VH-VL binders against UPF0305 protein MTH_811. Designs and how they scored, part 27

Target 1, 155 residues: UPF0305 protein MTH_811, of Methanothermobacter thermautotrophicus (o26902)
Amino acid sequence: MKGSDALIMALRNMAATLGVYDLMEVRVFLERSCRFVQERYRAIYVDAYMSMVVDSVLDLKAGFSGTPEMDDARYSLRDALKRLDEINAPTIVGLTVLYRTYVKGEPLHPPGTPFPGGFEVEKKDGVHYCPVKDKQSDNPEALCDICIARQSPLP
Below, E stands for the ipSAE of ESMFold2; O stands for the ipSAE of ESMFold2 at other seeds; V2 stands for 0.75 times the mean of E and O plus 0.25 times the DockQ between their complexes.

## First folded at step 15 (VH-VL; framework fv_cemiplimab)

Design r1 (from q1 with light chain L89M; at its last look DockQ between E and O 0.98; V2 from the best seeds 0.80)
Fold by ESMFold2, look of step 15:
Structure r1 (fold): chain C 155 residues (1-155), chain A 123 residues (1-123), chain B 107 residues (1-107)
Amino acid sequence: as target 1 above (155 residues)
Amino acid sequence: EVQLLESGGVLVQPGGSLRLSCAASGFTFSSYSMTWVRQAPGKGLEWVSGISGSGGRTYFADSVKGRFTISRDNSKNTLYLQMNSLKGEDTAVYYCAKEGEWPKLRYSYFDYWGQGTLVTVSS
Amino acid sequence: DIQMTQSPSSLSASVGDSITITCRASQSIRTYLNWYQQKPGKAPNLLIYAASSLQSGVPSRFSGSGSGTDFTLTIRTLQPEDFATYYCMQSWITPLTFGPGTVVDFR
């Protein structure tokens, strides 16, 4: 079985046992990760992230078999796993990060995720742009270093 | 039909130990998180513990951490609660409960409960 | 931990009445609020999840509303089988916490 097939199968097996407590762990993780975000943005960000998590789990439960984009990833699967371990990421967060990064080829913040100053994650011509990627480089709890999004260009 | 049946509740001395069981049927047991909730006589409901479908992730109320453990045997469709160092305040009916279904589970709820089993901790 | 309160602690009502029960959380739980009904000697039954979504098999005379910290359970046209204790429960984060209950008794 190829490496990509093994990853998809592992993610699918993990998804089969996820439930309410895993969802609560996402909310606890988000509370910790968003403690510096203004309240008005926290609610929207939490909703977007929870929807992304649920959609990822549902895709995997439905037996998603799309073509993995492992060669497009900026970081190796090994490095991503080390980062997830370093932050003690909940299982469901790890599943979501790996699914989005290595199977869907999508950024860790969905398009439309709002940031202070009215900026958003955008997708243009197949490339994802994040307005805060460079700003997050010194945040030990951020996963921007394994995110496929690039820094948004200047206006 | 989903069925949950708790057993093992008896009279036990303070400081004693007891293992409760919850037999499950009518659903794919290993796909669902399970929960223990207790109710002291004449009192309200108190969440005690939860466990993931695989059994690898466990959660406890502060009142029972370090004294109780939760486990499951997915080959026997059975949920367990091991209760150690029992105290008078652990006297309660203990219920097991099943989480709901995806995709509605995003709202985090328990749709089926067992009948309960009474644990009495008394000198 | 998220503390849950309910009001009233008890109420007396007649068949055919409409009643409301309120539940308040000590911090926002969005819509992660469940309502349970419990009769003496029986396990709780789920009535409502996600603050306002009716569980399958629950009569339409039950309804829920609210988000954030303030929630309401409404029972319209009370039936004899509705006399019971009602609990709210937050499912936003662990530890899961219940309100203290509201006893709805026959007048």
Scores: ipSAE 0.733, ipTM 0.919, lowest interface PAE 0.7, mean pLDDT 85
Fold by ESMFold2 at other seeds, look of step 15:
Structure r1 (fold): chain C 155 residues (1-155), chain A 123 residues (1-123), chain B 107 residues (1-107)
Amino acid sequence: as target 1 above (155 residues)
Amino acid sequence: EVQLLESGGVLVQPGGSLRLSCAASGFTFSSYSMTWVRQAPGKGLEWVSGISGSGGRTYFADSVKGRFTISRDNSKNTLYLQMNSLKGEDTAVYYCAKEGEWPKLRYSYFDYWGQGTLVTVSS
Amino acid sequence: DIQMTQSPSSLSASVGDSITITCRASQSIRTYLNWYQQKPGKAPNLLIYAASSLQSGVPSRFSGSGSGTDFTLTIRTLQPEDFATYYCMQSWITPLTFGPGTVVDFR
């Protein structure tokens, strides 16, 4: 079985056993990861991220059949797994990151995710841009360094 | 039809040990997180422990951490609660409960409960 | 750790009454609030999840509302079978916590 097929099957097998306790761990992880985000935006960000997590789990449970897209990935799968381990990411967060990055080719913050100053993640000319990617370098729980989005060229 | 049947509740002395079982049927057991909740006589409900569908992730109330272990045998559709160093305050009816279904599970709820099994810790 | 309170602790009501039970969380739990009914000698039974969504098979006289920290369970046109203790439970984070319960007695 090809390497990418093995990843998809591993993620599908993992998704089959995820439940309420995994969802609760996401909420704890998000509070830790968002401790530097103003509370006004934290609630909206938490909702958006939780929706992305749930959608990822549902896609995998439904037997997602897409092909992996790796052209924009900045990390090898091995390095992404090492990074997730370094931050003690919950299993469901790891599943979501790997699914979004290596299977869907989508950023960890969906387009339209709001940030301070009224900025959003946007897609322009086939490339995703994140307004805060460079600003997360001092947050050890942030996963921006493996996210496929690039720093927005405009403030 | 989903069924959960607890067993193993007996009278036990303080400091003793006991293993409870919860036999599951009517659903794909390994796909669901499972939970233990207890209720002391005449009192309210208290969450005790939870376990992921695979059995690899476990969770405990502070009142039982270090004394109780949760496990499951997915080949036998059975959930277990190993209770050690039992105290009088562990006297309760112990229920097992099944988490709900995706996609509604996003809201994190338990839709089916067993009949309960009574554990009495007394000298 | 999230503390849950309920009011009233008990109430007496007649068949046909509408009653309201309230539940309060010590911090926001959004809509991650479940309501359970427990009859004497029986296991709890799920009535409502996500603060306001009825579980399958639950009569429409039951309704839930609220978000954040303040929640209500309403039973319209109380029936004899509604004599029970009602518990709220937050499912936002571990440890899962229940309210202390509200006993509904027939007057």
Scores: ipSAE 0.738, ipTM 0.919, lowest interface PAE 0.7, mean pLDDT 85
ESMFold2 (binder alone), look of step 15: mean pLDDT 92; pTM 0.943

Design r2 (from q1 with light chain L96F; at its last look DockQ between E and O 0.94; V2 from the best seeds 0.77)
Fold by ESMFold2, look of step 15:
Structure r2 (fold): chain C 155 residues (1-155), chain A 123 residues (1-123), chain B 107 residues (1-107)
Amino acid sequence: as target 1 above (155 residues)
Amino acid sequence: EVQLLESGGVLVQPGGSLRLSCAASGFTFSSYSMTWVRQAPGKGLEWVSGISGSGGRTYFADSVKGRFTISRDNSKNTLYLQMNSLKGEDTAVYYCAKEGEWPKLRYSYFDYWGQGTLVTVSS
Amino acid sequence: DIQMTQSPSSLSASVGDSITITCRASQSIRTYLNWYQQKPGKAPNLLIYAASSLQSGVPSRFSGSGSGTDFTLTIRTLQPEDFATYYCLQSWITPFTFGPGTVVDFR
């Protein structure tokens, strides 16, 4: 069984037992991770992130099978696992990060996630752009260093 | 059909211990988190404890924290509540409850309950 | 912990009446509010989840509304089977907490 098949199998097994208490742990994690986000955007972030988590779990429960989308060493599985352990991420957050990064090839903030100044995560010519990636370097609970999105170009 | 059947409720003395069981059928037990809720005679409902589908995460009301433990045996489709250092205020009917279904589960709810088992703590 | 209150604590009503029960949380729970019905000697039954969504099999005369801290359950045309005790439950964060209940009795 390939390394990628082992990851997908592990994620599917984890997803099979997730429920209301795991979803609550996401909300707690988001409150800690988004404490530096302006108040009016926090509800929107939480809603968008929760939708992404639900979609990820549903895909895995449906028996999604695929190959990892990311081959860049910067986004290595080892680095992601170390980072998730460093922040003591809840299981369902870890599952979502790994699924989006290595199976779906999507950024950790869903496309359309709004940010201050009217900016958003967007996809352009197959590349995802995040308006705040570089600004999160000092947030020890942010996962931007393992996110596939690039910093949005300056205006 | 989803069925939940609590058992083990008896008369017990203060300071005693008791284990409740909840037998589950009609659904894939390990796929669902489970919850204990109690109701003292003539009083309202109180959430007591919850456990994730894998059993890896557990949660407790402040009134029982440190005295009660929750566990599950997914191979037997059974949920447990171990109750130690029992007090008169623990006298209640104890219900087990099953969480709802994905994707609506995002909004956190419990859709099926057992019939309850009566625990009486009295000298 | 999030404290929940309910109003009224009891009410008397006749078949065919429309009634309203309110529930208040001590802090925002967004829409993580559920309503349960309980008849004497029986386990509670889920009516409403997510503040306003009807559980499958619940009659459309039941409706819920609200967000944040203030929530309402409405029963538009009381039926004989609706005389019961009603509880709200916040499911935003553990410990999950019920309101104290509202008894709906015959007039």
Scores: ipSAE 0.720, ipTM 0.917, lowest interface PAE 0.8, mean pLDDT 84
Fold by ESMFold2 at other seeds, look of step 15:
Structure r2 (fold): chain C 155 residues (1-155), chain A 123 residues (1-123), chain B 107 residues (1-107)
Amino acid sequence: as target 1 above (155 residues)
Amino acid sequence: EVQLLESGGVLVQPGGSLRLSCAASGFTFSSYSMTWVRQAPGKGLEWVSGISGSGGRTYFADSVKGRFTISRDNSKNTLYLQMNSLKGEDTAVYYCAKEGEWPKLRYSYFDYWGQGTLVTVSS
Amino acid sequence: DIQMTQSPSSLSASVGDSITITCRASQSIRTYLNWYQQKPGKAPNLLIYAASSLQSGVPSRFSGSGSGTDFTLTIRTLQPEDFATYYCLQSWITPFTFGPGTVVDFR
């Protein structure tokens, strides 16, 4: 079984028992991670992330048929697992990060996710761009360092 | 379809111990987190304890923390509540409850409840 | 811990009335509020989840609203089967906490 197949099987087994208390742990984690963000953007960001968590769990419960995109060294599975352990991420957060990054090949915030100043995550020429990636480099609870998106370029 | 049946409620003395059971059927038990809620006679509802589907995470109300333990046996489709150092204030009907369904579960709710078992703590 | 209050603690109403029950949280719970109905000798039944979403099989005369700390349950055109006690539950963070309940009596 390929490495991606082993990862998907592990994620499916984890997803099978997730529920209310796991979802609560995500909310607690997100509230800590975003505690210094303006409330308006914090609510939008949290809602978008929770939607992504739910979609990821549903995909895994139903079986995912897409092709994994796991070939960029900056997104090393070993490094991601170490980072998740380092911040004591809840199991369901880890599941979502690993699924989005290493199975879907998508950023942790989907295109269209709004940010202060009217900016958003965008996809251009097959590459995802995040307006705040560089600004998150000094946030110890942010996961931007393992997110597939690149920093949005200047005009 | 979904059925939850609590059992084990009896009269016990203060300081005593008791284990409640909740037998589940009509759904894949291990896929759902479970919760105990109690209601003292003539009083309101109090959330007591919760447990994740795998059993790996447990949660307790402050009033029972350190005295109660929650567990589950997924091979027997059974939820347990071990109650130690019982006090008069623990007298209540104890309900078990099942969480709702994905994707609506993102907003956290309990959709099916057992009919309860009465625990009486008195001398 | 998040404390929940309800108003009124009890009320008397007639069939056909519209009634409103309020629930207040000591801190924001966004929309993580559920409403339960409980009849004597029976387990609670879920009416509303996510503050305003009607559970399957619940009559449309029930509605919920609110976000943050202040929430309402409204019953329009009260029916004889609506005699019960109503509880709100915050399910934002453990320990999950119920309001103290509102008893709805028929006159």
Scores: ipSAE 0.709, ipTM 0.913, lowest interface PAE 0.8, mean pLDDT 84
ESMFold2 (binder alone), look of step 15: mean pLDDT 92; pTM 0.944

Design r3 (from q1 with light chain R30Y; at its last look DockQ between E and O 0.93; V2 from the best seeds 0.80)
Fold by ESMFold2 at other seeds, look of step 15:
Structure r3 (fold): chain C 155 residues (1-155), chain A 123 residues (1-123), chain B 107 residues (1-107)
Amino acid sequence: as target 1 above (155 residues)
Amino acid sequence: EVQLLESGGVLVQPGGSLRLSCAASGFTFSSYSMTWVRQAPGKGLEWVSGISGSGGRTYFADSVKGRFTISRDNSKNTLYLQMNSLKGEDTAVYYCAKEGEWPKLRYSYFDYWGQGTLVTVSS
Amino acid sequence: DIQMTQSPSSLSASVGDSITITCRASQSIYTYLNWYQQKPGKAPNLLIYAASSLQSGVPSRFSGSGSGTDFTLTIRTLQPEDFATYYCLQSWITPLTFGPGTVVDFR
């Protein structure tokens, strides 16, 4: 509770001053990560990611919080902060990652986010699955290593 | 009622310095990113600089980078543009602009503009 | 940097005409395109954001379309107050860039 309260308060303070230039930094970040997304899916991917970011900011501005749902597979807050610093993540990206991972217990890519081969992030039995988590190991800007989603199973 | 009022535009010599102000009212100033856009006489619009609501993140067009500084005083609801090493090509009307509202801000737009202040750089 | 072009640079039209202005980006900006109207001596006014969404208070005779690199502003049944200069603005990433403008003059 007390740790969660401090994190939520810090995130709300950050959110209060985010604006159009922060959103543009998300889009620069997205262009780097879209190198794994086929051209025909990029618009849907961009829209889904921007919606997730905006929803996170709006939740924090409204004072919105919930009981977090987390499992043992998640990275520690310290490790997540270290990873965000390593990639020089924009402030709004860091806010979104921390909010979704440690407050909401939700993946960094929303369910329905499209990927090559017609796959998407999906939720089964309370667990989120990402079709490209293992393939993102070669992308230095990817945050898949701290995302709560598991790799989608073969077949 | 949102109001933006630029001031400080005058005639200056090349190499000179000038600080522009933009007084804001009718909204919670610290919650909004602010922008400077300029327009040379008879020419089109050019984005110059932007600043986050806290003032901690700043952005510049290449044409002014290293010469201009943007800042804000949220306690005075005022945006500033410090212009150094002025050149003839900096001659323009300078507008300040306010970003739009959440959630539509997802689409990134500027909904209110001041009426501008004229900077003339001439010998 | 994203370069923006507009076509035509100017046009002449009569009240009641329908006109079309195009804007092209040097790379995909998805739907992150704004249209502004500016009259002499005045600040720009936002008409359209997100390529096709009308700003509050803008008459329905204005419409926008397009995505990716090619965008269109259409004014149906041109009114006397619509003679102005029109600018597109890409709001996808910094540095923000305007198109060079399209002057709409009375014929």
Scores: ipSAE 0.771, ipTM 0.941, lowest interface PAE 0.5, mean pLDDT 86
Fold by ESMFold2, look of step 15:
Structure r3 (fold): chain C 155 residues (1-155), chain A 123 residues (1-123), chain B 107 residues (1-107)
Amino acid sequence: as target 1 above (155 residues)
Amino acid sequence: EVQLLESGGVLVQPGGSLRLSCAASGFTFSSYSMTWVRQAPGKGLEWVSGISGSGGRTYFADSVKGRFTISRDNSKNTLYLQMNSLKGEDTAVYYCAKEGEWPKLRYSYFDYWGQGTLVTVSS
Amino acid sequence: DIQMTQSPSSLSASVGDSITITCRASQSIYTYLNWYQQKPGKAPNLLIYAASSLQSGVPSRFSGSGSGTDFTLTIRTLQPEDFATYYCLQSWITPLTFGPGTVVDFR
């Protein structure tokens, strides 16, 4: 809990200097991610992801903090930092991942993110489910291995 | 009120070097990314370079990569552009610009610009 | 890199006219398109951000529309102060790129 306060303080300090160029680095990441999204849904995906990033920055600037109960708290901060370093994640991406995972307890794909077949990230009985988590196991840019969401049950 | 004042533009020979400054006031300088944009005489606008609020992340147009560097001194509220290996095509008015405000910054725009400083690269 | 084009390159118009300027991107930039106005010897001024959102203090006779690759700036009821050069700017990713400009001149 005390460790989460130190993390939140570090994230707030980073958020204070984020700007337009950091947002553009997110958009480079999004262009890679959008390749799996059918063209008619790309605008919705982009908007949802940018909203998640911007909301995370705004929350930190406003002083929002919390220590949510993790669904299954097996994802270490050390492993997340190592993964972010391995992919050379932009500062704002790293901030968003750490904030969502360890402060909010929310998945890395926003709720409502469109996937083939009309599926989306859902929360049921306190557990987040992602329809594509297992599909991403061989994607070197994916962060699914540190995401709190579990694979959605097969329909 | 936000103010940006560029300085340092002079006549320089090809191959020479020049450092431009942009003095900022009226806002918390370290909280904002800053940008250099140039305009050759009678021509359109060209983005040159950008820098994050901390100074740790920098960005360049291909036309200036390897020749220009961008920096800032947040204790002095000053943005810099170091221009090396200058060419005739670098002749332009150089503007500094401030990014906009959160939350509208999501849409990425520049709301305040300086008056510009003229750099002339000629024999 | 994202290439930006504008049309027309110039136009002549009278006070009271309604004019339209178009801007095209070489790939989708969604709504990350700004419009700037510039008068001779002066810095550009922001008119429109997010393709259609009017910057504070800009007269309502200015409007923007479009998304994806095709964008339009419209000026209704031209005023004497509107004779200037207009630039679009894509702000989706680096390198940022401006359109080549449209000169609006008095007829």
Scores: ipSAE 0.763, ipTM 0.937, lowest interface PAE 0.6, mean pLDDT 85
ESMFold2 (binder alone), look of step 15: mean pLDDT 92; pTM 0.945
ESMFold2, look of step 17: ipSAE 0.762; ipTM 0.939
ESMFold2 (binder alone), look of step 17: mean pLDDT 92; pTM 0.944
ESMFold2 at other seeds, look of step 17: ipSAE 0.748; ipTM 0.935

Design r4 (from q1 with heavy chain S31Y; at its last look DockQ between E and O 0.72; V2 from the best seeds 0.69)
Fold by ESMFold2, look of step 15:
Structure r4 (fold): chain C 155 residues (1-155), chain A 123 residues (1-123), chain B 107 residues (1-107)
Amino acid sequence: as target 1 above (155 residues)
Amino acid sequence: EVQLLESGGVLVQPGGSLRLSCAASGFTFSYYSMTWVRQAPGKGLEWVSGISGSGGRTYFADSVKGRFTISRDNSKNTLYLQMNSLKGEDTAVYYCAKEGEWPKLRYSYFDYWGQGTLVTVSS
Amino acid sequence: DIQMTQSPSSLSASVGDSITITCRASQSIRTYLNWYQQKPGKAPNLLIYAASSLQSGVPSRFSGSGSGTDFTLTIRTLQPEDFATYYCLQSWITPLTFGPGTVVDFR
């Protein structure tokens, strides 16, 4: 089996047993990760992240297959696993990060996710841009260092 | 049809131990988190413990941490609650409950319950 | 831990009445609030999930509303079978916590 096929099969097997307690773990994880997000945006951000988690679980349960190629020079699977272990990420968070990064090749925040100042994640010329990537550099619970999105350009 | 059947509730002495079982049928047991909820006579409902579908992640109310263990045998479609160091305040009807279905499960709910089994802790 | 309160603790009502039961959480639980009905000697029965979504097979006279910390269960035209105890449950985070219950007795 290819490495991608083994990863997809492992993620599908994990997804089959995820439930309410795993979802509660995500909510606790998000509280830790969002402690630097302005209060007025926390509810919107939590909802967007929870939707991304739920959609990832549902896609794996439906039998998603195929893996986009990703440039490993930026972020290796080993580095992602090490980072997830360092922060003691909940199982469902780890599944979601691995699925989106190495199976779908999508950023951890979906395009169109709103952020303070009216900015959003967007895709231009095949590259995803995140308005808050650099702002998370001081947050030890953030996963932006392994996200495929780049920082949105300055004006 | 989803069915949950608790068993094992008996009279025990304080300090004693007891294992409850919940037999499950009508669904793929390993796909669902399971929960124990108890109700002391004349009192309200109290969440006791939960367990992931695989059995690898477990959760407990503070009132039972260190005394109770939750487990499951997915090959036998059975949920267990091991109750040690029993106290009078553990006297209750114990229910097992099944979590709901995806995608609605994002809002976290329990849709099927067993009939309960009575545990009495008394000298 | 999230503390849940319910009001009233009990009420008396007649068939045909419209009644309202409230539930309050000590911190925001968004819409992660379930309502259960329990009759004597029986297991709880799910009425409402996600604060306002009616469980399949539950009569439309039951409705739920609210978000954040304040939630309401309404029974519009009380039927004889609705005399029971009602519990709210927060399912936002562990430990899960029920409200203390509301006993609905007939007059």
Scores: ipSAE 0.745, ipTM 0.929, lowest interface PAE 0.6, mean pLDDT 85
Fold by ESMFold2 at other seeds, look of step 15:
Structure r4 (fold): chain C 155 residues (1-155), chain A 123 residues (1-123), chain B 107 residues (1-107)
Amino acid sequence: as target 1 above (155 residues)
Amino acid sequence: EVQLLESGGVLVQPGGSLRLSCAASGFTFSYYSMTWVRQAPGKGLEWVSGISGSGGRTYFADSVKGRFTISRDNSKNTLYLQMNSLKGEDTAVYYCAKEGEWPKLRYSYFDYWGQGTLVTVSS
Amino acid sequence: DIQMTQSPSSLSASVGDSITITCRASQSIRTYLNWYQQKPGKAPNLLIYAASSLQSGVPSRFSGSGSGTDFTLTIRTLQPEDFATYYCLQSWITPLTFGPGTVVDFR
């Protein structure tokens, strides 16, 4: 079968066996990735990202169908998989990236990808950190908003 | 109905090895993370180990890391705990436990427990 | 690792009393705190998850509250079947850690 069919089947099979320990790994990943974010924003970003992760898993558990927006798995998918391995992304984070990129066709930039607009990506302590992009847009070390959070209103 | 039945607890000498089993029924086994918790006689509960639904991810308390391994056979609905290099402090009742139901996965908890199997490590 | 403490270690109460058990975490665990009941010779039984959510089939006399580092379990109108040991469990991150337990004895 096609590379896209194999990917969708793999994501559905992977999602079926994800559980509490996988969610705990996301929390550890987010705590490291957000440790340089101002304290008042950290809970908001962690909660938003956790919600996105849970929603992605539940979508896949519900038996995804339809025509996904995908590249050839042997070309663009391979580059994404290599990048996820390079950053040692938790399995459930990788599932979320692949689901959004190749199933929904929506951007989600994992740690280590360049920002649109010419910013370079750097790592610290094995993970990228990112303040809110709008407030730290000229700081290339500030990648946490593209890797770990969606835009939400300030409290 | 959910059932978890541990077995394999026996008397073992220090330095010995033992494999515990937990037979599961009443739910789709591979969809749930599983956990081992132990309780020494007269003492509190101690989390020992956990495993993802696929069996590909495993987690251990520091007190057993390197000595215990956890596995599962999803075709037989069975969870295992392989215990090596056993010590006196490993003497306990060992329980297996099942994680809670989706869509509540964002709330990490264990809702069903077996009745336990006693492991005694004694010279 | 997250350390958990419980208070009191034990207490005596009569049927009809209200009792409160406290659990403290060494760092914030948000609301990822579970309460278990264990009767002598039996496996633990889940009472409360997510700090305050009652497990299906648990009587409404049980309630939980708290977030962050400080949590309480309250049993109102204590019944004879509530004689047990109560444990809190943090489930925010691995390694998972239980509190040391609170023994509830009937007078």
Scores: ipSAE 0.622, ipTM 0.865, lowest interface PAE 1.1, mean pLDDT 78
ESMFold2 (binder alone), look of step 15: mean pLDDT 92; pTM 0.943

